# Designs tried in a protein design chat: VH-VL binders against Prefoldin subunit 5 (PFD5). Part 13

Target 1, 151 residues: Prefoldin subunit 5 (PFD5), of Arabidopsis thaliana (Mouse-ear cress) (p57742)
Amino acid sequence: MASSSSRGEMEKMGIDQLKALKEQADLEVNLLQDSLNNIRTATVRLDAAAAALNDLSLRPQGKKMLVPLTASLYVPGTLDEADKVLVDIGTGYFIEKTMDDGKDYCQRKINLLKSNFDQLFEVAAKKKSVADEAGMVLQAKVKQLTAATTS
Below, E stands for the ipSAE of ESMFold2; O stands for the ipSAE of OpenDDE; V2 stands for 0.75 times the mean of E and O plus 0.25 times the DockQ between their complexes.

## First folded at step 5 (VH-VL; framework fv_clesrovimab)

Design a2 (from s22 with heavy chain A33T G104P, light chain S53T N92D; at its last look DockQ between E and O 0.33; V2 from the best seeds 0.00; counts 0 for: pae O 8.3 > 2)
Fold by ESMFold2, look of step 5:
Structure a2 (fold): chain C 151 residues (1-151), chain A 124 residues (1-124), chain B 107 residues (1-107)
Amino acid sequence: as target 1 above (151 residues)
Amino acid sequence: EVQLVESGGGLVRPGRSLRLSCTVSGFTFGDYTMSWVRQAPGKGLEWISFIRSKAYGGTTEYAASVKGRFTISRDDSKNIAYLQMNSLKTEDTAVYYCAREDYPIYWEGYFDLWGQGTTVTVSS
Amino acid sequence: DIQMTQSPSSLSASVGDRVTITCRTSQGISSALAWYQQKPGKAPKLLIFDASTLESGVPSRFSGSGSGTVFTLTISSLQPEDFAAYYCQQFDSYPLTFGQGTRLEIK
């Protein structure tokens, strides 16, 4: 298969240099994976918010509902203002929006997070490839040195 | 408690270099994209550069007015962002602010936290 | 680059007045607009992001509206501490750009 010139440069490196390269690349991959998880979690929260906004917009002003006070205790109540909601902005903070503005906000942020995820995913994949190549070259060099010292 | 403190400004002649530092306290610096924004005397604000956190790719961007002359960097272990300014020109005279972009995951370039600014004067 | 034009460039007003500052963009930016307040010798302070969302701790007399290419900042009842420069900023695309500023002065 076609090899990149970066592998040729790795094969010229000493074992200590390769260990440092591998360790740094692994750390960066771990950070990038955590960040991808953060973006996915925020996207899930915004999807849930969008679904809740759609459900609320179908309810008339003043419709009676059960309002939870605890997990097991509910009281009768009404939806006070069907046009206004608090929207999770994907980080646990909330802002007040009309339902239409809230839906538009959620869709815009979902689209943004999907694009950011795709960009970061490609960065993580490339860094993972570097880490894997460094690991393979390192393993081969250690194997060569072990064979030389035991033969 | 949460703050950004710029330093390294001063008076220099054209063609010389300065390095600005932005020291961060009170929040997890390594999560955030950081920017430099400058304001020439009596003028408006001009965005100069950003550096994304390493956890989100570590990429950088520069305004055309400084590209090739200025370099943004960060040291997450020390909670410092840097702006290396080479080949300074008189039009680089400004107050330089470091600023934090809000919310790490959105990569939206508005700034919820600013330093006090450090003054760079470039005169012949 | 997206050009940002504020109007007026300066404005005189009295405490208690309702004031409106307009920001126009050279192309559509949906809601990717922020407003900042800057007092002399101080750093800018974020007032509004995403065109209409107030930053935490900003008084409710400040409001933002608009989308696309025309945006407004409104101060519903001007207070003495509101006399400052105001800047809009787009964050739709790089390079990030700011309006030229509006200086709000006491009459």
Scores: ipSAE 0.492, ipTM 0.757, lowest interface PAE 1.8, mean pLDDT 85
Fold by OpenDDE, look of step 5:
Structure a2 (fold): chain C 151 residues (1-151), chain A 124 residues (1-124), chain B 107 residues (1-107)
Amino acid sequence: as target 1 above (151 residues)
Amino acid sequence: EVQLVESGGGLVRPGRSLRLSCTVSGFTFGDYTMSWVRQAPGKGLEWISFIRSKAYGGTTEYAASVKGRFTISRDDSKNIAYLQMNSLKTEDTAVYYCAREDYPIYWEGYFDLWGQGTTVTVSS
Amino acid sequence: DIQMTQSPSSLSASVGDRVTITCRTSQGISSALAWYQQKPGKAPKLLIFDASTLESGVPSRFSGSGSGTVFTLTISSLQPEDFAAYYCQQFDSYPLTFGQGTRLEIK
């Protein structure tokens, strides 16, 4: 909602105002960076899922495989029905999809996350610019005051 | 209880302004993208605006039909989304719904939660 | 903008009937489609998202299928409470757009 302040406007601000502006901008940047990291993490998971689906789709029914029960525990099993998969949509809710639909789902989500990442990255960059500019102006003002006090 | 409650609708003349409110309860409002969707009498649904969470930049978007006249905003401290409607036209007459997007991280543009709607009538 | 076209605009059916509503898009949207039910004087209710995923709490008699530019909503056996308006909606890109709606009436 709030528009970024131009450098000219910042130069008209007092030290306390600039501190507040910088602090707020820094907070926003950190928040956005956290979101970017979340998107990245989700993308990695989806990439892995997509790769797994692709590999699975190449396996015939009845093929022996190791089935993960946990991240570190595997048991022998066989591929029963390769045409259907259960997909965790991220909320603990599982949906059944065909293999092809599962692949499409993952790809759609990956593309969406990439788009979101790019957009958010741009926003973050702008916020960081504001923070940096505010910081620069703040430092300049503080330096001037210090110089005046010592002279 | 998870719910959205719209308010602020009413009868206004063309050219006037009106502000709608959407009060949220039962979930973390600040995490979600909120949208406004309207429905003219006897007509279909029309998406008109969204505002993302602050975590995702708080960016806004508008349909061409309302761009330049309507402004979406939010107050996370109050759990309220707003729609400021300026320069209202007769064709803006509709029930206005507040809606929540389902997945914050994915920016999925479908809505799993809707308010009951508030009626805006623009008439001379 | 992506245009959404539903068919039919209206249909009459009886309780127990199988009903199918079609939604066509002006361009490919993969599976980025949702279906809503709306009863008179009420807000829309999400039925299906991602073209085929049933929303929690929605009866299993509802199902969605399709990808690309053609999508369908199917009610396997109509119940009295299913007579309402139905809308498809794409979320592939902004602006988000809805179909014109399908009114399902009792025969």
Scores: ipSAE 0.357, ipTM 0.771, lowest interface PAE 1.6, mean pLDDT 90
ESMFold2 (binder alone), look of step 5: mean pLDDT 91; pTM 0.934
ESMFold2, look of step 6: ipSAE 0.277; ipTM 0.715
ESMFold2 (binder alone), look of step 6: mean pLDDT 90; pTM 0.934
OpenDDE, look of step 6: ipSAE 0.013; ipTM 0.600

Design a3 (from c13 with heavy chain A33T G105P G110D, light chain S53T L96Y; at its last look DockQ between E and O 0.72; V2 from the best seeds 0.00; counts 0 for: pae E 2.2 > 2)
Fold by OpenDDE, look of step 6:
Structure a3 (fold): chain C 151 residues (1-151), chain A 125 residues (1-125), chain B 107 residues (1-107)
Amino acid sequence: as target 1 above (151 residues)
Amino acid sequence: EVQLVESGGGLVRPGRSLRLSCTVSGFTFGDYTMSWVRQAPGKGLEWISFIRSKAYGGTTEYAASVKGRFTISRDDSKNIAYLQMNSLKTEDTAVYYCARDEDYPIYWEDYFDLWGQGTTVTVSS
Amino acid sequence: DIQMTQSPSSLSASVGDRVTITCRTSQGISSALAWYQQKPGKAPKLLIFDASTLESGVPSRFSGSGSGTVFTLTISSLQPEDFAAYYCQQFNSYPYTFGQGTRLEIK
């Protein structure tokens, strides 16, 4: 069933059809919501990376710092000339980029994710609307049926 | 092996319709955005349409040259992408390639890392 | 739409030569650029993405550079199998557009 069904069309549907429509729309909403959450999570990660790159680029050579080996283990180190960085391109594969290219890369990805999020959000909103509308029409029909049976 | 195989091309008269198919194997079809790119004889490449994965709403986009006439779709259960071409014109004559968009799980980067061999569409009176 | 302009449209070179192809865009696209190679009767092959990242399996003699509106594809030492057509493509915004192509022919 087309997610673009108008209320008028839904009112012409049987109870079973409406149930199916709502169920499908709900599934799609959940799927899209998961994708939105993934984008949000990735955005946070990239923002942190961009901030880290910016901070690193502003540090003078030879500055002492704590170097993370893991999320919870740090060792003292000294910042060498940071002309290049390793960037994870998404699959755990790292490519070397200049500091500036790295910053640009992160910014491009952040902008991309923002755009993707906005687009996907609109789609999700529409699907949610369909689900809600189907639910309302379904409820109304069930109520009418019940009233007719008891009269 | 990862591959795309186009089919459905042929010779048609202007105003007629044709449906192209792109059969996918070797990867999870449903996870990827699929595109169609065409190339007129002796000319360059022209992107004409894409369809996103279901996870991203299955949204579609079209080049102005084909908008309103062409429809991209997909059947994930069959691992097939389609291009329905209506109201064909002589300028639609081209080799039509289906291509896989390099979508990282969250990034919609529509460059094409995998191409089919192409199917030829000739529109002639 | 973003217009893509490649230069030159064609060039002749010899094996071992250093070759550079330029792609200019009508507006800034950051690094959202890809390069393809196409041999006669064959589908395009991805060489470079994100302006400078080499696709897996592509020889290291290929390299890409640039950001914004000017991009270059460089072949450091031309090999016999490199004679083909080359296309740049932006994926910054739809419609996605290709350059008109560059034919690299043997001298």
Scores: ipSAE 0.678, ipTM 0.860, lowest interface PAE 0.8, mean pLDDT 92
Fold by ESMFold2, look of step 6:
Structure a3 (fold): chain C 151 residues (1-151), chain A 125 residues (1-125), chain B 107 residues (1-107)
Amino acid sequence: as target 1 above (151 residues)
Amino acid sequence: EVQLVESGGGLVRPGRSLRLSCTVSGFTFGDYTMSWVRQAPGKGLEWISFIRSKAYGGTTEYAASVKGRFTISRDDSKNIAYLQMNSLKTEDTAVYYCARDEDYPIYWEDYFDLWGQGTTVTVSS
Amino acid sequence: DIQMTQSPSSLSASVGDRVTITCRTSQGISSALAWYQQKPGKAPKLLIFDASTLESGVPSRFSGSGSGTVFTLTISSLQPEDFAAYYCQQFNSYPYTFGQGTRLEIK
């Protein structure tokens, strides 16, 4: 929606101004894309935590099971206290919750992250459009200037 | 040391302007949403405005009581958040606190884990 | 706007007492509730977030519970430093709002 108004102002700008605009917009797009990736990664981690909490809450206390140390390495262990867990909040930090509170926490945070992703995606899309349009206007101005100078 | 220090408060007449500053030290300021919260004398707390980090769009929101009159901004290179207050009214008289939103900035949660000591704004004729 | 109502508005108690402060919301807010302590002339201090999670450095005598529309802050054994004002705050939806406060005074 800002493209038509923004393009008119871009076409009035000089080549140096357009280069600066494009460079700034590109930097901002990269920063926003990194933030979107962070939100997606945290959402995946919270989905995994919710699934693990559900699986743990179904197991009887004291039952032998394989306890993961890494993604592919497990050791034998037992479930001692089924009511308390450490929950990855998607940033590498862990907090202690009851299993029911942990499930509710994960779902609330997942919903929040999905909403934040949608909002930030729209911001990034608008900034990307500005960067792309600045690039096209810049390229057209450079081509015309070069053609006039060389011929 | 992690701290927020507000400045720029004072006594002003209605209709005038003030700019409050919140100077930040001891944490990566650019990663956080920053808020202003005020407290009128003998009253409770009122959220005024926030500004999100640049990484998350730098977007702003305002309470209805100040929208159109107040403008929040930030300068990440100086570690300062600002509140420009125009067209001040007597009901804007309060202690103004700068606050940092939540420990985990990907959530954009507007609860405040770190507060400054506040700066007093008195609007009186 | 989500209205936040605290009860009682003031309360007198003795050192060692157990006290409970209630925060009611006009709409469901899941667990998006924080509690603050404020002493005279000082900024608020975060005690609890997500309804029941203690902020780092907050004594374990403080606890929070509740979900939806009714939340409680409990202090299990009052200490002299606990006499202050207490506020709840919702962060479920914009605009974010505070309760009117509860003054906890020494008998």
Scores: ipSAE 0.438, ipTM 0.729, lowest interface PAE 2.2, mean pLDDT 84
ESMFold2, look of step 5: ipSAE 0.432; ipTM 0.730
ESMFold2 (binder alone), look of step 5: mean pLDDT 90; pTM 0.927
OpenDDE, look of step 5: ipSAE 0.636; ipTM 0.850
ESMFold2 (binder alone), look of step 6: mean pLDDT 90; pTM 0.918

Design a4 (from s22 with heavy chain A33T F50Y, light chain N92D L96Y; at its last look DockQ between E and O 0.04; V2 from the best seeds 0.00; counts 0 for: pae O 10.4 > 2, placed apart)
Fold by ESMFold2, look of step 5:
Structure a4 (fold): chain C 151 residues (1-151), chain A 124 residues (1-124), chain B 107 residues (1-107)
Amino acid sequence: as target 1 above (151 residues)
Amino acid sequence: EVQLVESGGGLVRPGRSLRLSCTVSGFTFGDYTMSWVRQAPGKGLEWISYIRSKAYGGTTEYAASVKGRFTISRDDSKNIAYLQMNSLKTEDTAVYYCAREDYGIYWEGYFDLWGQGTTVTVSS
Amino acid sequence: DIQMTQSPSSLSASVGDRVTITCRTSQGISSALAWYQQKPGKAPKLLIFDASSLESGVPSRFSGSGSGTVFTLTISSLQPEDFAAYYCQQFDSYPYTFGQGTRLEIK
């Protein structure tokens, strides 16, 4: 991939080179879209963890509650240790924190993920533009070749 | 068993090149940002470069001391990260470590896994 | 670049002592601070991330605290295996930078 300044450099490329450029750019765009979704999913999970920590801070120790096993499955349980929680960091990993540290952790990580999302979004937009330009140049060359062959 | 193993260090004269490799086993290499960190003899640690996973753009950054001379790259199919070091100077003499970030989507530059290092000596 | 200054640069202590190492930053980094232990001839080992979070497998006698510009690593009851160099590292912004290190020696 040319990170260079040249749409005109694409126009110098042969049809096979343009096909390869387009295919690689399309693959990278698809991967980046999946990654943007992963960041968004992790942000949602941290938002949920922050909300759960707020709710737990309002409840007496030993109160019966539903303990999440997954996003959709819960079991009955009790809060056994009021000072400590396990925090889902959004990649399937958990770490142990105090409740106050857990709230601060969630908010700082949410802010970080939002910034990373914005950065990756710009990278994906640039790669998409490269893919679109390569496609347009490729199509124009094919049409020129077809017209020259029939004339 | 997770590990990082650096290779490719050696003795070279100033102005020459070396290519370091970091071979990865025991984890999904493609999900992680990888860094190189060096330590000059008797001195502290200096971060040199990172490369993000391809899924997150494959973007790179370099410390000012090496920018323009060193190039980081990765081959996810072989689980290898590389550091191409050109125009080596005597101040590049150090043990070079490859290192893994703990959480790939956060793009945080702290390192939960380190290799044992490979030594690069640049002398006239 | 964010400058990181550790104090003390070296200290001697006995097994069982409580040891405190301080890291000061030239600008606020919130909680984006890690601590590493490095033994001679070995790679650094992560102890603490996010200023206070204990890495898996690290003994609970290690703890970290602080936010902003002043951070502390504490070893509550020093063990023989704890004699090493210790480094703080900020990861708030590029380039990532390390403190100059603190050498902890047995008395």
Scores: ipSAE 0.415, ipTM 0.720, lowest interface PAE 2.1, mean pLDDT 84
Fold by OpenDDE, look of step 5:
Structure a4 (fold): chain C 151 residues (1-151), chain A 124 residues (1-124), chain B 107 residues (1-107)
Amino acid sequence: as target 1 above (151 residues)
Amino acid sequence: EVQLVESGGGLVRPGRSLRLSCTVSGFTFGDYTMSWVRQAPGKGLEWISYIRSKAYGGTTEYAASVKGRFTISRDDSKNIAYLQMNSLKTEDTAVYYCAREDYGIYWEGYFDLWGQGTTVTVSS
Amino acid sequence: DIQMTQSPSSLSASVGDRVTITCRTSQGISSALAWYQQKPGKAPKLLIFDASSLESGVPSRFSGSGSGTVFTLTISSLQPEDFAAYYCQQFDSYPYTFGQGTRLEIK
């Protein structure tokens, strides 16, 4: 809910002003939402990576395993040196890390993304609140005008 | 330990009232939207109400089936969510679950934590 | 309201089988879908959120896919503990709605 003060200010606006306000707020919400979606996607990927690292760390070198080539295609393989992993750093490049460093990297990155997500989410929520409130006031004003014209 | 514990269920006659409680522990209760979901015997799940965190206005919403009769509330100081059920009907007979909403990419929520449920039976 | 339709309503399978459950929505919900498992006398348990994201602690044999109006839950190799009811749920908009459920029984 928007503060009573913000509502009061909106009630003083004309229909065109409210439309503009809502439109702008909606636009901002959409942009923020896109950013949130990207962060979420990255987080999911890193979570999966962290889980995979954990599983791999429990497997001895030389262990037979199925290696995914695609989401649906697997080939037999063997776990090589398990104390080192290649980590995707998000730029299309991979860097070599120890297993422990890899796990740590994933966790730190996940925490960072979570923090970013929370911050953006809060901002987006506020913008959405403004948009919704503007919409409500707009609807009320339109209804009033309609009632006046039909009476 | 993170958990939700419902209480307050029981047998009541139609038209009577009942208040359910959901006691929360293991997380910051005030930060989350809480929902009630019920399940009639042998039936599926039905969302019936939510209450947002105070940070998001503490707004509430209800399913059409309970609107005007049920009231959701929360006491963040006690880590408790409530469902006041008035004018109970036989069709309100169900197990009532308290659930925590987690945010998805659309800001709306799925339910990542559930209580064990409390049974409400409305019978003449 | 968004209507959710699961198929099949019931399914018999054996341990080790690959099982797929489908959820259809009356309108597009992008990826705003979750899957739950419910055992008799127990509360639902979250399995999948955002259509394809595995909840922490859930076995990797569970997977979700789909977007728009058609979604699937897949169990790659059925285990004894997987016999239960399964529900999809949309969180695109209020009111939240659930599928009618799929009962997975032992063959």
Scores: ipSAE 0.000, ipTM 0.575, lowest interface PAE 10.4, mean pLDDT 87
ESMFold2 (binder alone), look of step 5: mean pLDDT 91; pTM 0.936

## First folded at step 6 (VH-VL; framework fv_clesrovimab)

Design b1 (from a3 with light chain N92D; at its last look DockQ between E and O 0.71; V2 from the best seeds 0.00; counts 0 for: pae E 2.6 > 2)
Fold by OpenDDE, look of step 6:
Structure b1 (fold): chain C 151 residues (1-151), chain A 125 residues (1-125), chain B 107 residues (1-107)
Amino acid sequence: as target 1 above (151 residues)
Amino acid sequence: EVQLVESGGGLVRPGRSLRLSCTVSGFTFGDYTMSWVRQAPGKGLEWISFIRSKAYGGTTEYAASVKGRFTISRDDSKNIAYLQMNSLKTEDTAVYYCARDEDYPIYWEDYFDLWGQGTTVTVSS
Amino acid sequence: DIQMTQSPSSLSASVGDRVTITCRTSQGISSALAWYQQKPGKAPKLLIFDASTLESGVPSRFSGSGSGTVFTLTISSLQPEDFAAYYCQQFDSYPYTFGQGTRLEIK
C-alpha cells in the first residue's frame, strides 16, 4: 500500500483494511529503522578509521606504538614510513591505497552514508506517519463500532 | 550463475506503450538497487532510472528525459524489475539494459557491476 | 547535471601500446567514478570503480587514477581484446551520467 494514503482515504477504509495498512506500514518502518541503524553503525566505524588514518599520517617514522592484533591484544611496534594503507572495502576484501587516497576514501564513504541516512530517515518518517495515522483512524472506527453495538 | 535477462523490446509507434522486464538470477534480488540504462544506435550510454531495495524504501529516480513517462518497478517475489514506458517517442529508440547497482549492503554507489544483454526498443512512425 | 567529457573521442593504437583515456567532470565528484568497456553488440563491462579500484577479474594492465574533476583510464600494454569502446560514469549524484565514450581502434 502506498505511503501516500491521505487521512481522507483511510477514513474510507474498512477496519480490516486499516489493520492491514497499519501492519504493513509498521513492518516497513521496522525494516527502515534497521537500515538506519546499520548506516549509523557503519558511520561510527568509518569515523574511527578516518581518525586513525589522520593520526597515523601525522606520526613520524620510527615512533613507538602499540599495534593491535585483536580488539584486546596489543604488541609493541615501531611505525615505519606508511605511504600506503590497506582498506577494507566492505566485503572483507582489502585494497591498497596511498595514505591520502585512504583518507579521501573514508571521507567519501562517510559523506555517502550521511546522505543515505538523511534520505532514508525521511522515508522512514513518512512511513511512520502513515502507520500512526492508520492507527488513529482504526482506533476511531473501532470506538464507533463499539458504541453502536452497545446502543 | 549470476545474470540479468531483459525482455519486452520491440517495434512500436510513437505515443504507444511498452513494458520491459528484467529477470534476475544468481543473487538476492531484493537486496540490490536496480537501474535501467539505454543506448541509442551508435550513441553512448544514458542512465534513465533506478529503484532502491525495499530495505532502503524502494525509492525511485528518473532522468529528466523519461520522467513522467516511464515508471520503474520491481517484484521481489519474482526476481523481476520492470520498466513501463508510456508516450514513447522516436528518441526513445535504443537498446535498454537493466543493471545491478553496487550499493549492497549500505553504500548507495550507483555504478553497475552487472548488466543484462539488453533488449531493443524501436519507436518509429 | 554533471557533464562528463572524455578525450579523445577515438584513438588508434597498436598491440603493446600504452593507452590513456581522460575523463573530465563539470564539478568535483571525489572518487565517485567508474570505467566501462563495451564491445560491439555487447553490454558494457565494469572495469574500474571508485576511480582506481580494479573490478574483480579485470586484467591488471587496466588502471584508473584521478580525483575531483580529472580522471584517467590507462592500459599499460594493449592487447587484441582491448579494442573496444570505453565509458566513464559518475555516481556522485543523479542523474548519473556517462562520458560520450572513447573508441579504441586498431592501428
Scores: ipSAE 0.648, ipTM 0.853, lowest interface PAE 0.8, mean pLDDT 91
Fold by ESMFold2, look of step 6:
Structure b1 (fold): chain C 151 residues (1-151), chain A 125 residues (1-125), chain B 107 residues (1-107)
Amino acid sequence: as target 1 above (151 residues)
Amino acid sequence: EVQLVESGGGLVRPGRSLRLSCTVSGFTFGDYTMSWVRQAPGKGLEWISFIRSKAYGGTTEYAASVKGRFTISRDDSKNIAYLQMNSLKTEDTAVYYCARDEDYPIYWEDYFDLWGQGTTVTVSS
Amino acid sequence: DIQMTQSPSSLSASVGDRVTITCRTSQGISSALAWYQQKPGKAPKLLIFDASTLESGVPSRFSGSGSGTVFTLTISSLQPEDFAAYYCQQFDSYPYTFGQGTRLEIK
C-alpha cells in the first residue's frame, strides 16, 4: 500500500523529474550496497579472528608448532606466552584485549554485524524498489510519448 | 577544531513549537549518526532521538516521550542536524545537547564521544 | 526500556582515595555500557565505553569493569578535578538509557 501510494505520485511526475528520482535512488542504493559489503567483510574477518583465538587457546603454552612459510613449507616455531592480543575491529583499527576479552569482543561484534546487516538489507531493498518503480514508470511514459508521436 | 554548536533554544508557552539546530565543524558530518540528549533541571540525562548517516539508511528513532511530537533531520550539505519540537509540554523543559554517536562505520553503537554545550528550552505559561 | 540504577547516589571522598561507583541494569547488556563525567554547567564527557575501554585523553586512574548486569567505574587515586557527576549509559538497545547519576564530592 505504501508502494501503491508512491507509484501514484511517480505517475504524476514528468520525465525529467522521474529521471532525477531514479538517478538519486540508484546512487543511494549503490552507497547502501557498499555499506553492506563493508559489514560482510568485517564479519568474515571477525569470524576468522574468533576461530584463531579458539585454536590458540587450545594450545599448550611453549609447545612447538609449525609456522607456515609457504603453502607447502613449514618451519618449527614456538608460541610466546602472551595473554594479550590486538583485535582488528573490522575497519583497520586495532585495540588491545586479553585473549578471553578478545573472544568475547569478537562474538559480540559478530552478533551486532549480523543484526545490522539484516536491518540495512531491508532498507536497501526498499530503496531498490523505489528505483525500480521509478524506472518502470519512466519507461512507460517514454513509451506513451513515442506512441503519440508515431501515430 | 571539532565543534558541535546548538542553537534555537528559548522560552515558549505550552503547545508551541521550536526548532533546534546543531551546527557541525571539524569532522565529516555525513559519516556520523547524530543524537539529541536532554537534561531537565536538576535531573539526569535522557536520550531523545538519533538519525543515521545516509550510508546506513538515514533511519531515525525516538524516545517514547517525544515520538510523534519531535522530528529529527539532517542537512549534510550544510553540516546541520535539526530537532523540530512540536506540541511542547512543560516536561520538555531541559538543556538539549547535540551529540555525535560513535560509529566504527559498521557497528551502529550509540555512545556519545562528542557533545555540544547545549541549548536551553523552557516551556512555561 | 532497560532500567539503569546507580549506587551510591552521592559520595564524599578525599584526594587520593579509591572510589567505586556501581551501575546495575534490569537485563543483560553484555559489555554495551558507557560512563560519562559531567561537571557543573558543562556538557557530559565520555570516559569509558564497552564497559572497560578508556576513551583517548582520559587519565589512567579511571577504569571500568563488569559485564551482563553489574558494572563498576573505579577512580584509583582521586584528584581534585574529579569532582563531578557520573552517569552510566547502556547502548545495547534503544531507547538508550542512562543511570540516575552519582554526585562525587571531594572532601
Scores: ipSAE 0.390, ipTM 0.725, lowest interface PAE 2.6, mean pLDDT 83
ESMFold2 (binder alone), look of step 6: mean pLDDT 90; pTM 0.921

